# Ledger of designs, part 97: VH-VL binders against q96il0

Target 1, 167 residues: q96il0
Amino acid sequence: APERGAERRDTAPSGVSRFCPPRKSCHDWIGPPDKYSNLRPVHFYIPENESPLEQKLRKLRQETQEWNQQFWANQNLTFSKEKEEFIHSRLKTKGLGLRTESGQKATLNAEEMADFYKEFLSKNFQKHMYYNRDWYKRNFAITFFMGKVALERIWNKLKQKQKKRSN
Below, E stands for the ipSAE of ESMFold2; O stands for the ipSAE of OpenDDE; V2 stands for 0.75 times the mean of E and O plus 0.25 times the DockQ between their complexes.

## First folded at step 3 (VH-VL)

Design v33 (framework fv_ebronucimab; at its last look DockQ between E and O 0.01; V2 from the best seeds 0.00; counts 0 for: pae E 16.5 > 2, placed apart)
Fold by OpenDDE, look of step 4:
Structure v33 (fold): chain C 167 residues (1-167), chain A 120 residues (1-120), chain B 111 residues (1-111)
Amino acid sequence: as target 1 above (167 residues)
Amino acid sequence: EVQLVESGGGLVQPGRSLRLSCAASGFTFSSYAMNWVRQAPGKGLEWVSYISSSGGSTSYADSVQGRFTISRDNGKNSLYLQMNSLRAEDTALYFCARDTEYGSWSFDYWGQGTMVTVSS
Amino acid sequence: QSELTQPRSVSGSPGQSVTISCTGTSSNIGAGYDVHWYQQHPGKAPKLLISDNSNRPSGVPDRFSGSKSGNTASLTISGLQAEDEADYYCQSYDSSLDAYVFGTGTDVTVL
């Protein structure tokens, strides 16, 4: 019985960008684009007196970032793979080699590639719809929490001012 | 309808390993963080482990830290708990629990649980 | 102790009101983290009863109410019914442990 080669689903390694901000930074840092997702990771600052609400916001932002990184890493991998397969298939059908006479990688014309893009988008339409829905939900939640945190900070500042006036 | 179905429980000897699975259906699994919660016979609820929606972040209770590993396969709508170096104290009904949406650190859906018994 | 403190048992007659307390520490409820409540019937999985201190999920009767003050949260069951006989657990987050924490649980009996 032929050993069905376990298709190693090349899951994009969860390459947490090893971007380490300076230890003394009091701000969020933006790292270089990730090699798989092409998204710039943000390292979120953790205040010394982080409130529960601020922590929830930070965790939600972090989780959302991870979610985005994973989605686009996988999407880009899939896209690249399918693109290459498409090119190879079309070249083969044309009786062309994978390399030109000059030794360059053989490419398809813009019209042929347009067909690929159309097919790819059509095939992944539902996936993109779910992504967009989730993206909006997440960002709405983040924005909502940002508002709450802002209100909390205002309230805390007001309380501090009142306490200083009473002393 | 949201469904969580745990499996992989059983009787094991101390020091052995067991892998639990939770099959999720009825929702977009990849959008939710997931948890394991356990309940020893006749005892209360104990949180065991958390995993983010992408699987990029994990957390563990001190009681299981270094012994248990939570993981997920979003393509299979599955959550896993690898339990190594099992102890008698790990005897419990293990629930798969879904985090409530975005910022509520509560569990809105639970499975029926799978029983793990660690005995010599 | 990594657990929130609850009374072991609470009892009431049908139609009465009962309150379950959940006491935490400065690293969880006292730090301002939200409290959630779960109902668990014998041999059943827990069900979310109250989220975010006082929010009732869809399908939860209005006789259930939650509140939080200081390091203590409370679940009140008004108009106690026979079907309310169950174990109740509070849950929060502890910043010192970076963990979710449950209460010790309360057995509610309807007399």
Scores: ipSAE 0.800, ipTM 0.926, lowest interface PAE 0.7, mean pLDDT 91
Fold by ESMFold2-Fast, scan of step 3:
Structure v33 (fold): chain C 167 residues (1-167), chain A 120 residues (1-120), chain B 111 residues (1-111)
Amino acid sequence: as target 1 above (167 residues)
Amino acid sequence: EVQLVESGGGLVQPGRSLRLSCAASGFTFSSYAMNWVRQAPGKGLEWVSYISSSGGSTSYADSVQGRFTISRDNGKNSLYLQMNSLRAEDTALYFCARDTEYGSWSFDYWGQGTMVTVSS
Amino acid sequence: QSELTQPRSVSGSPGQSVTISCTGTSSNIGAGYDVHWYQQHPGKAPKLLISDNSNRPSGVPDRFSGSKSGNTASLTISGLQAEDEADYYCQSYDSSLDAYVFGTGTDVTVL
């Protein structure tokens, strides 16, 4: 896929946060967990002499990170929304208020919440199955490109050794 | 069965705007990067714009940078191209094209195209 | 922006082989970026014919083959058939433009 780093949005539709590594970094940097996805973003270092294979690997890893963060941000938002709707509905059915006398949000006991978790997992089973399938495909592709990059680096070292002997 | 169906093309005057849509079906739309590619009548293919699977990364050909905006709605399985400040040179058949899975940087499926004619 | 250079036309008789060249520069094919090939019949959308220099997608006959060396990629069509009459486009990526680039296109005629 083509890439222009300057065109990356600071805030994606999934709510992914931006992080800033130290100036003139020569290594990948790991940021704090994203507010929405709870995943730690990686800022990838771009070497000056990056090969096409290295660029393809980096872009694949970057896009896989974006895809993964969007999936979990959306999943977490859906979970939180449906959880609150479930609690509200059950409290209303029982004739109970939405807040306790202390002003805290009223909650359900563990046994009542088990019904929500079971329903949520069941409803999202197919979605998680497709996520796992795509996750395996992406990791296979990343591993494949990592292998190609490793072979390229071995070949370049062999070329350098041959030049050293011929000089 | 993978299908991509473009719409929104038509005859427009120079300087005006037009929005193209691409409806995707038969695959997990949110897992694929998408592209717009155009072809002027009787001419060759020209890449226009790219959007990552999440929509977080975009890029544009120099000829359309600052005038066109690519976007997507993964919940609706739809890709869009907002075309502003249209010029006669933008006259072309506009194809929606799916980026081939994971690192190929080729286009494995294409729609039929929607014709955009910019003329007075 | 830069385009990859292809011959305007190539012709052959049924059963013969034809080869289409695709010549780039040091910022695209010469830099090591993969080359892909598309077949476009008149009035139809392009179809991916060869990906990543030499890979045939499912459903593409083995009569179609691709190769790449230096600044040049080639598409070879062996056992040429009437239905191979089409326009053929190569495609790569250009690092100086930060963009996908297509070839000028080649019209294949079966005589």
Scores: ipSAE 0.625, ipTM 0.847, lowest interface PAE 1.6, mean pLDDT 86
Fold by ESMFold2, look of step 4:
Structure v33 (fold): chain C 167 residues (1-167), chain A 120 residues (1-120), chain B 111 residues (1-111)
Amino acid sequence: as target 1 above (167 residues)
Amino acid sequence: EVQLVESGGGLVQPGRSLRLSCAASGFTFSSYAMNWVRQAPGKGLEWVSYISSSGGSTSYADSVQGRFTISRDNGKNSLYLQMNSLRAEDTALYFCARDTEYGSWSFDYWGQGTMVTVSS
Amino acid sequence: QSELTQPRSVSGSPGQSVTISCTGTSSNIGAGYDVHWYQQHPGKAPKLLISDNSNRPSGVPDRFSGSKSGNTASLTISGLQAEDEADYYCQSYDSSLDAYVFGTGTDVTVL
């Protein structure tokens, strides 16, 4: 954006991964938060002459985003539904209505709601443990391929320099 | 690669007990939640029980709650189902199934099953 | 035990498309939980066919696809082949039961 960096970014040295062909767009875009996951999706740029390594990296980032979006969408829906069902069940057990005398939704006190949060965390502990493990595995793989792409681009620049010197 | 082998099935009278085992190989058993799923002859699949990777959390179908106990020994790569107070309705082929590592709540690998028959 | 509703049988000729429905309630599919699909040949264990509504595990042919809308999930087999003759089950999670739930099963016949 011009307003965020116009007056401070006079020049920028070239970076291997920042070169883009002259086409419609050469940047990834970030969208608004997804309604269900609350995560902002990235819309990935696909260069015309994408190398096999660059393609692998892009696919891995896309797959990781899809996985992450799905996990949080499912967790948020589960949390909301189970919270409402827990409140309803406890109000019914206490012989109370779903609405107060003033017409507002009846609620449970903080101690009672702590029971819900404890139960929800216990049920989901394993899912979050596997999520964290898989998150680290995926980010390690992404970082590894980012390094390989960076080395590939440096190597290609060195071959271009060597060709100019030999000619 | 991944293998799950059930054993311990057989013919028993109503009211008796039976213990099923599932031997796991080809993956890190202690990293996965496990399930038992059963299938009565000529019928569909019915989920029976769940156990977390550590064994700290379990869940049971209403039809078996209080009679069946799921357990695991991560040192022996083994899953167990202790079935007490068996009924004719428990007659089924019992599968062990691996809960997916991606948090999808699906069963990606299954054993071939062990048959439990409860009859007089 | 809540069950997800599936048709008892569906048939098609080789090369045709077949769709199997899986209908749940507001405590399972309608609550937003994912639907998974399993294929079971006679005398064999089930195999995971579709996970997370539409994800195809490695080794599952492209002719299998899944979708979900509202209380209903669908499995579509395009380009039906003889080897697709099997029983198919959907599965989800039910929050009111705190339980995994399977569908009633669908027998797919290739004519």
Scores: ipSAE 0.000, ipTM 0.460, lowest interface PAE 16.5, mean pLDDT 80
ESMFold2 (binder alone), look of step 4: mean pLDDT 93; pTM 0.950

Design v4 (framework fv_ebronucimab)
Fold by ESMFold2-Fast, scan of step 3:
Structure v4 (fold): chain C 167 residues (1-167), chain A 120 residues (1-120), chain B 111 residues (1-111)
Amino acid sequence: as target 1 above (167 residues)
Amino acid sequence: EVQLVESGGGLVQPGRSLRLSCAASGFTFSSYAMNWVRQAPGKGLEWVSYISGSGGSTSYADSVQGRFTISRDNGKNSLYLQMNSLRAEDTALYFCARDTDYGSWSFDYWGQGTMVTVSS
Amino acid sequence: QSELTQPRSVSGSPGQSVTISCTGTSSNIGAGYDVHWYQQHPGKAPKLLISDNSNRPSGVPDRFSGSKSGNTASLTISGLQAEDEADYYCQSYDSSLDAYVFGTGTDVTVL
């Protein structure tokens, strides 16, 4: 779910990764990783003579990116928050401080953390299953449209060349 | 079994507001874009508004732009239409409709509709 | 207003074929956007009948077929049955409106 009271969609729990393509860019632009999702956003170039099929593909890819950004931002934030809470709870139960003698953040060993990972994965099982299903469906659709766009571009080049030769 | 159930319609005076709801079940709600489509009594279908699965993208028919707001709560499997500054010409049966899988831009499932009557 | 033009009504006898046209403009069907078809019985919600010009959704009989050429799409119903008596709407997308657009609707009567 996005953060309540966010004024812009770029200021959601996924964080904000602000970048712009070069002023005269003629291609898609890939930005730095988002703070929360750790995914690189893509700003899609819109050609002046974009076909309906190209527009459908671009919008599908944009929507899939928004879906992925939102999913992983929420997962990463939830994981980090619950992990920190788990560590603090266990350290408190053991009567230990939150910092080591060297001033480093105190941690649990791998055996202790295994309980947290098992609980987190179990709790999120259905969520991950639905994500994987949607991910496969989206990739299939994107691949299908990419194929259609490739065929359309070949057809249009042939038609334009024929029209040019008719003059 | 995919189901969409609209609610919130009723009789309302011009200039007032109504909020419509659509409860979705039988599918992963967040994976599908959703639409509102209306039909005035005895007339044809008119598309009203679109929202992407994530909620990150919305669009509106020119006739409702600036007055209506589409939103969704994926945690509650619910779609909403906030209708402000209602006019007599907004009188219609309002359908909730699901976009067909990724990139088709068609509507594969529809609710039963909820009637909105704007009259004094 | 509806942006796609359909005939007001079409009629045929049981077992015959009827064709419904859907005519758009250069900003929608003529631009290459796909056309979809919906069937609506009186008092009921529309049902998706044909998607993406010619694709039949699961459960739709093969006697329903769609095609598209230029700025016009067509829905053909072969082997007309009494239960086909309904309103039929085409739908596409209009780039100038940045909106989905529906046809004016066609009332199919089975005599």
Scores: ipSAE 0.491, ipTM 0.784, lowest interface PAE 2.4, mean pLDDT 85

Design v5 (framework fv_ebronucimab; at its last look DockQ between E and O 0.34; V2 from the best seeds 0.00; counts 0 for: pae E 2.9 > 2)
Fold by OpenDDE, look of step 4:
Structure v5 (fold): chain C 167 residues (1-167), chain A 120 residues (1-120), chain B 111 residues (1-111)
Amino acid sequence: as target 1 above (167 residues)
Amino acid sequence: EVQLVESGGGLVQPGRSLRLSCAASGFTFSSYAMNWVRQAPGKGLEWVSYISGSGGSTSYADSVQGRFTISRDNGKNSLYLQMNSLRAEDTALYFCARDTEFGSWSFDYWGQGTMVTVSS
Amino acid sequence: QSELTQPRSVSGSPGQSVTISCTGTSSNIGAGYDVHWYQQHPGKAPKLLISDNSNRPSGVPDRFSGSKSGNTASLTISGLQAEDEADYYCQSYDSSLDAYVFGTGTDVTVL
């Protein structure tokens, strides 16, 4: 019985962005694009007197960012793998080598690649639908908490002004 | 229906290691943060560890920090707890618990638990 | 131990109302973090009873209500029924520990 080689699903390493902002930063920092996801990570600033609502908002943003990074890293990996496989299979079918006479990687024409893209999109349609749904849910929640934090800040400013007037 | 099923519990000697597993079904596993919560016999609930949906963020109770490692395989809908350097005080029923939807910081679904007994 | 403080036991007759308190500190409930409540019957897993101080999940009877003021949260069970006999735990977040924290638990007995 041929040992079905366990396809090591190369899970994209959970690329914790090694981007470290300066220690004295008082604002959010945007890092370079991640090599797998191609998304730019954000390092969120933590205020010294962070409120529970601010903390919650920050954590939601962080989790959503991680979720996005992982999703796109995996998608890009899958895309690259399937693309390469498609190219190889088509070249083989045509009796063409993987390299041109000039030693360059053999490529397929735009029409053949269009078929690949169409098939890839069709195959991953449901996955993208779920991603979009979850993306909207997450961003709605984040926006809601942004509103709450904004209201809290306004209220705190008003209270401080009242205290200053009473003294 | 959402289901969480813990496994891997058993009797172990102090200083040994054990790995717990939680199999999740009925929901998009990667969309939810997961937790381990334990309950010693006749005692209350104690939070043990948290992991984000992507697995990029983890947190531990001080009582288990440096000894326990939480991880997940979203492709297998599985949550894990690697427990090293086990102590008698780690004897408990260990629950897998799902975080409630984004923003609640509560646990809406629980497994039935797996019993870990640390005894010489 | 950074646990939220609950009474050890509360008892009431059928049809009465009972209240369980959950007292925290300035780093958890007092800091403004939400409180959640769980019901646990003997030999069963905990069930979420109240989320976000006063929100009832679907399937939870309206006789259960939650409130929060200052560093104290309260769970009220109105119209106590025999099926309400269980352990009840409050839960919140502690910023100083960066951890979820549970209450010490309350045994509710129906007399």
Scores: ipSAE 0.398, ipTM 0.788, lowest interface PAE 1.6, mean pLDDT 90
Fold by ESMFold2-Fast, scan of step 3:
Structure v5 (fold): chain C 167 residues (1-167), chain A 120 residues (1-120), chain B 111 residues (1-111)
Amino acid sequence: as target 1 above (167 residues)
Amino acid sequence: EVQLVESGGGLVQPGRSLRLSCAASGFTFSSYAMNWVRQAPGKGLEWVSYISGSGGSTSYADSVQGRFTISRDNGKNSLYLQMNSLRAEDTALYFCARDTEFGSWSFDYWGQGTMVTVSS
Amino acid sequence: QSELTQPRSVSGSPGQSVTISCTGTSSNIGAGYDVHWYQQHPGKAPKLLISDNSNRPSGVPDRFSGSKSGNTASLTISGLQAEDEADYYCQSYDSSLDAYVFGTGTDVTVL
């Protein structure tokens, strides 16, 4: 993570904007939607005595979040680019300008846009199927690790109670 | 079928640079973390570098830190290793290896390797 | 650099059992990190043999088994066959290095 290089910081009119979890948090924190993916990031609490199993779960959740955000940021960018290209192509085919002409917007009607949406969905069908497959696999793995962590915590509590009875 | 094919190895003089590539096929490349692992002739395996599926996280063995850079191009299903300031002890067969899916931290598929020889 | 210690070589006759140890420290195996095992035939790439201490991937014979206790993991090959003659490596993760670590490797000879 530190070897990734510096993250780009968005500067607001009132100075530098920072996205920061609550101080001394004992739980995960959910942030505002990302500008590109529109997904809310989770900032993970790291326990003082994190076990290897807890570390694996946290890193799996972090990696899944990064994967998910990258997928949707790229998908949204591709959709916007291809939508614009489609609109400009159809307007040129009709002999229409790309600029507003006396109040006429450079746009297509809903019926023509329906063609784009159908083509985009058809073109990206396999990509979305692989995304859904991998998304379910990741969530299954996360649930499995959550169960293992829960069992570890139960076992630790049982060991503690047994020690109290022995001494 | 999952396939990993390394390329870019060769003979290079100490202090120079070399870039290795690994072409991946048969799986959703962006969903898997990737690694470089090397093996000097007649010696054991040594982990070199890691990169997460998104490319957002990387790590390196102490022996190569500051000299090697791991990167990936998910649009091209390709993994790279930029090796700078090469030393004789970097002489090895370099394997591209895929992290086993979702939480194992093992390597389930390996390429056949590309040989890097650092010699005068 | 290898961080986990294995014996250099182990030998046995066909049908016998051999065990390979993999010894770590409190920052890796001793901390509770899983151990994985790889088989490498001469001139070939390594193949994942055992994952997560004792899990066998598809296609791996049931005569290969793994276990872990304390700071040591073990790979046991039962009913040793000629094709088992290979190098075997353990692998784990080290929290102090924030890195994957391999064992020194063991050459298994079938006499």
Scores: ipSAE 0.537, ipTM 0.803, lowest interface PAE 2.0, mean pLDDT 85
Fold by ESMFold2, look of step 4:
Structure v5 (fold): chain C 167 residues (1-167), chain A 120 residues (1-120), chain B 111 residues (1-111)
Amino acid sequence: as target 1 above (167 residues)
Amino acid sequence: EVQLVESGGGLVQPGRSLRLSCAASGFTFSSYAMNWVRQAPGKGLEWVSYISGSGGSTSYADSVQGRFTISRDNGKNSLYLQMNSLRAEDTALYFCARDTEFGSWSFDYWGQGTMVTVSS
Amino acid sequence: QSELTQPRSVSGSPGQSVTISCTGTSSNIGAGYDVHWYQQHPGKAPKLLISDNSNRPSGVPDRFSGSKSGNTASLTISGLQAEDEADYYCQSYDSSLDAYVFGTGTDVTVL
C-alpha cells in the first residue's frame, strides 16, 4: 500500500490526554484508551531498514486497528443514543418526567432495562457476526505475516553468519 | 458477486472540477482498501490514489497530489474521487479497483471505468 | 507515468510459449517488492492474472506462470491460444515514490 499523502498522527482522540512517543523510539507504543471505542491505540515504530514484508505487516496491523477503533466507536455511540431514547420513550409512556423530584435524571429499573439490552442485542446480532468473522480473518492474516517476518529475520541472521564464516 | 460500478465521468473544461463515484457490492466494503487507476486513450495504466478500508490513510500519485481527494462512505458502500483544477493530461478512463484482502498489494477486482475528458 | 519496463510487443504461434519481461529498479522490484500481472483485452478492464510473483488466482489457466529474480519479473504463457491476444501489465510498489507502479505494457499477438 502507498504511504504518500497519508500520515500517522500521534494525537489523542477528542477528550483524551495527548500521548506522543519519543521521536527516535525503536519500539511500538500503546496509547491511552480512546474515549469512544475504549480501545488503546498502538503507535507503530517504522525502522529505517524496514523490509517489504515488515512494511506489509505494519500496514496490516495499522489498518486493522483503525477498522476496529471505528467499529467500536460507532457501536458505543449507537448503544448510548438508543439507550437514552429507550429510557425517554418508556418514561413518557408512564407519564413520568425526565427528572426526579430531586432533579436527578430519571431511570428505569433493571427489569425494564433488560428489555432494552435484549432488543439491542437482537437488532445488532448480524452486524456483530460479520464483525467477528472479519476480526478473525484479520488476526489470522496478522499472525501469518508475523511468522513470515520472524523467519525472514532468522534467515538474515544465518546469511550474516555464513558470510562471516566464508571470509 | 463482487461488483464495482463507476460513474460521474464526462466532458469538462480545464480548471473545472468533477466528482467520480464507485458503487461497491458483493463484499464487505469497509474491510478492503480501494484505489483509482486511470488509462489515457491508447496508453498504459497509471495508479492515481489509494484509501484504506477504514478511510484513515490516503495516498496520491505525484501527478494529482493537491488537486484530487479520495474519500469513501462505508455506510453507502461508495468510493469517491474529487478532481479539482483539471488539466488536459487528466483525460483518461478512470477505474475503481479493490486492493487485495490482506497485504498482497494487488488489484483483484476492477470496475468498467468512467471516461473523463478535459478539453476546452 | 509507468516506471517498470516491458517489451512493447511479443508474438507467437498457437501452442508455443512466450515470455514477457518486467524490469524494475532498486526501489521497487530490486528492493524485494512483489510483482503482479494483469491481462487487458481491448475495451475491457484489466484482470488480475498473477499475484505475489507466481500465485495464480482461481479461474486463471495454468498455462500462465510467473517468476521473479533480482530486478526482473517474467510472465510466461505456455500453449499460446487465440484468446491470449491482449495487453499485459506488471505492477509493483516503489518505495522511493511511495506509490504503486505499473509496467509500460506488452501487446501479445497470436500469429
Scores: ipSAE 0.437, ipTM 0.770, lowest interface PAE 2.9, mean pLDDT 85
ESMFold2 (binder alone), look of step 4: mean pLDDT 93; pTM 0.950

Design v6 (framework fv_ebronucimab)
Fold by ESMFold2-Fast, scan of step 3:
Structure v6 (fold): chain C 167 residues (1-167), chain A 120 residues (1-120), chain B 111 residues (1-111)
Amino acid sequence: as target 1 above (167 residues)
Amino acid sequence: EVQLVESGGGLVQPGRSLRLSCAASGFTFSSYAMNWVRQAPGKGLEWVSYISGSGGSTSYADSVQGRFTISRDNGKNSLYLQMNSLRAEDTALYFCARDTEYGSYSFDYWGQGTMVTVSS
Amino acid sequence: QSELTQPRSVSGSPGQSVTISCTGTSSNIGAGYDVHWYQQHPGKAPKLLISDNSNRPSGVPDRFSGSKSGNTASLTISGLQAEDEADYYCQSYDSSLDAYVFGTGTDVTVL
């Protein structure tokens, strides 16, 4: 069973869009912003002779990217939904319609939206704290494995020099 | 306390479908890849399917490819396995198992399993 | 369909040492992928016993040790006890299959 790489589904739970890197890329490629998370995904190049350690690092980086995109896609969806509900509730309370006299969507001014932003931030404080904790742990792990891969590559270069001199 | 609880198993006829669920608690579900592993009565362990923490990547054993679909709902802390076109050879105890964090490719926590029997 | 080969059974007396081998191929253990070990008592779920060739999870007695060389990994149980009577499975990753692979399993009997 082949690895699916950076291929993504446009589904509600994951909130990710589909995109394709250049066909013959031999380097990592940075894509356009995801529709839901608004983050730019990185498609990782898989070298012909990828070591187990290199594969672990690549999969860790890919999984971290997927985790990060899902978090922000869900956060953006929640924000948009709750914002819309708040606006509709306030307009109903004032006896106003959902559209202005000019036919545009009715909105609240910054002063009226201040209560929503305060409530939303308070409501999501713990969620963001756990996100930051996990983000730091993931970056620490990635940095650690990057160091191990760098040492492995240095060792392999030294080993190849020895082999070339001996054969 | 990390817990994984499988459900949805039962007796089903060949060619039919069954959906398994796994309820997770005690950890940040979305931060971990999840797997299904099965064990036929009196036999060894066989890996069935993998899903990444975000749900963006999946993979399957050759024996179930095209018939089974793994999915997850991170908002409900739940893992699923949709099993279509069931065969007698799919009869097994199905475990959900959590990938050990950050690239170890081992399974650090397992559920108790749910029994699937495919028989006419 | 297991890809890693283990002996069907090993046996020993209390206090003895037993070793279980796990033999793979150039696409898994031989390629340098780590080997993990699980203990399964009858009627129970598997328990992670050794991870990443030789790492012991918390709560696992130091009587259990793992090693790896070439295409073969080994689990050694020293000071064998009655409670060690169980099935043991090795597990790795196979690059050609892009899949997790388990060993055929070994039944440990304490005589």
Scores: ipSAE 0.012, ipTM 0.618, lowest interface PAE 8.5, mean pLDDT 83

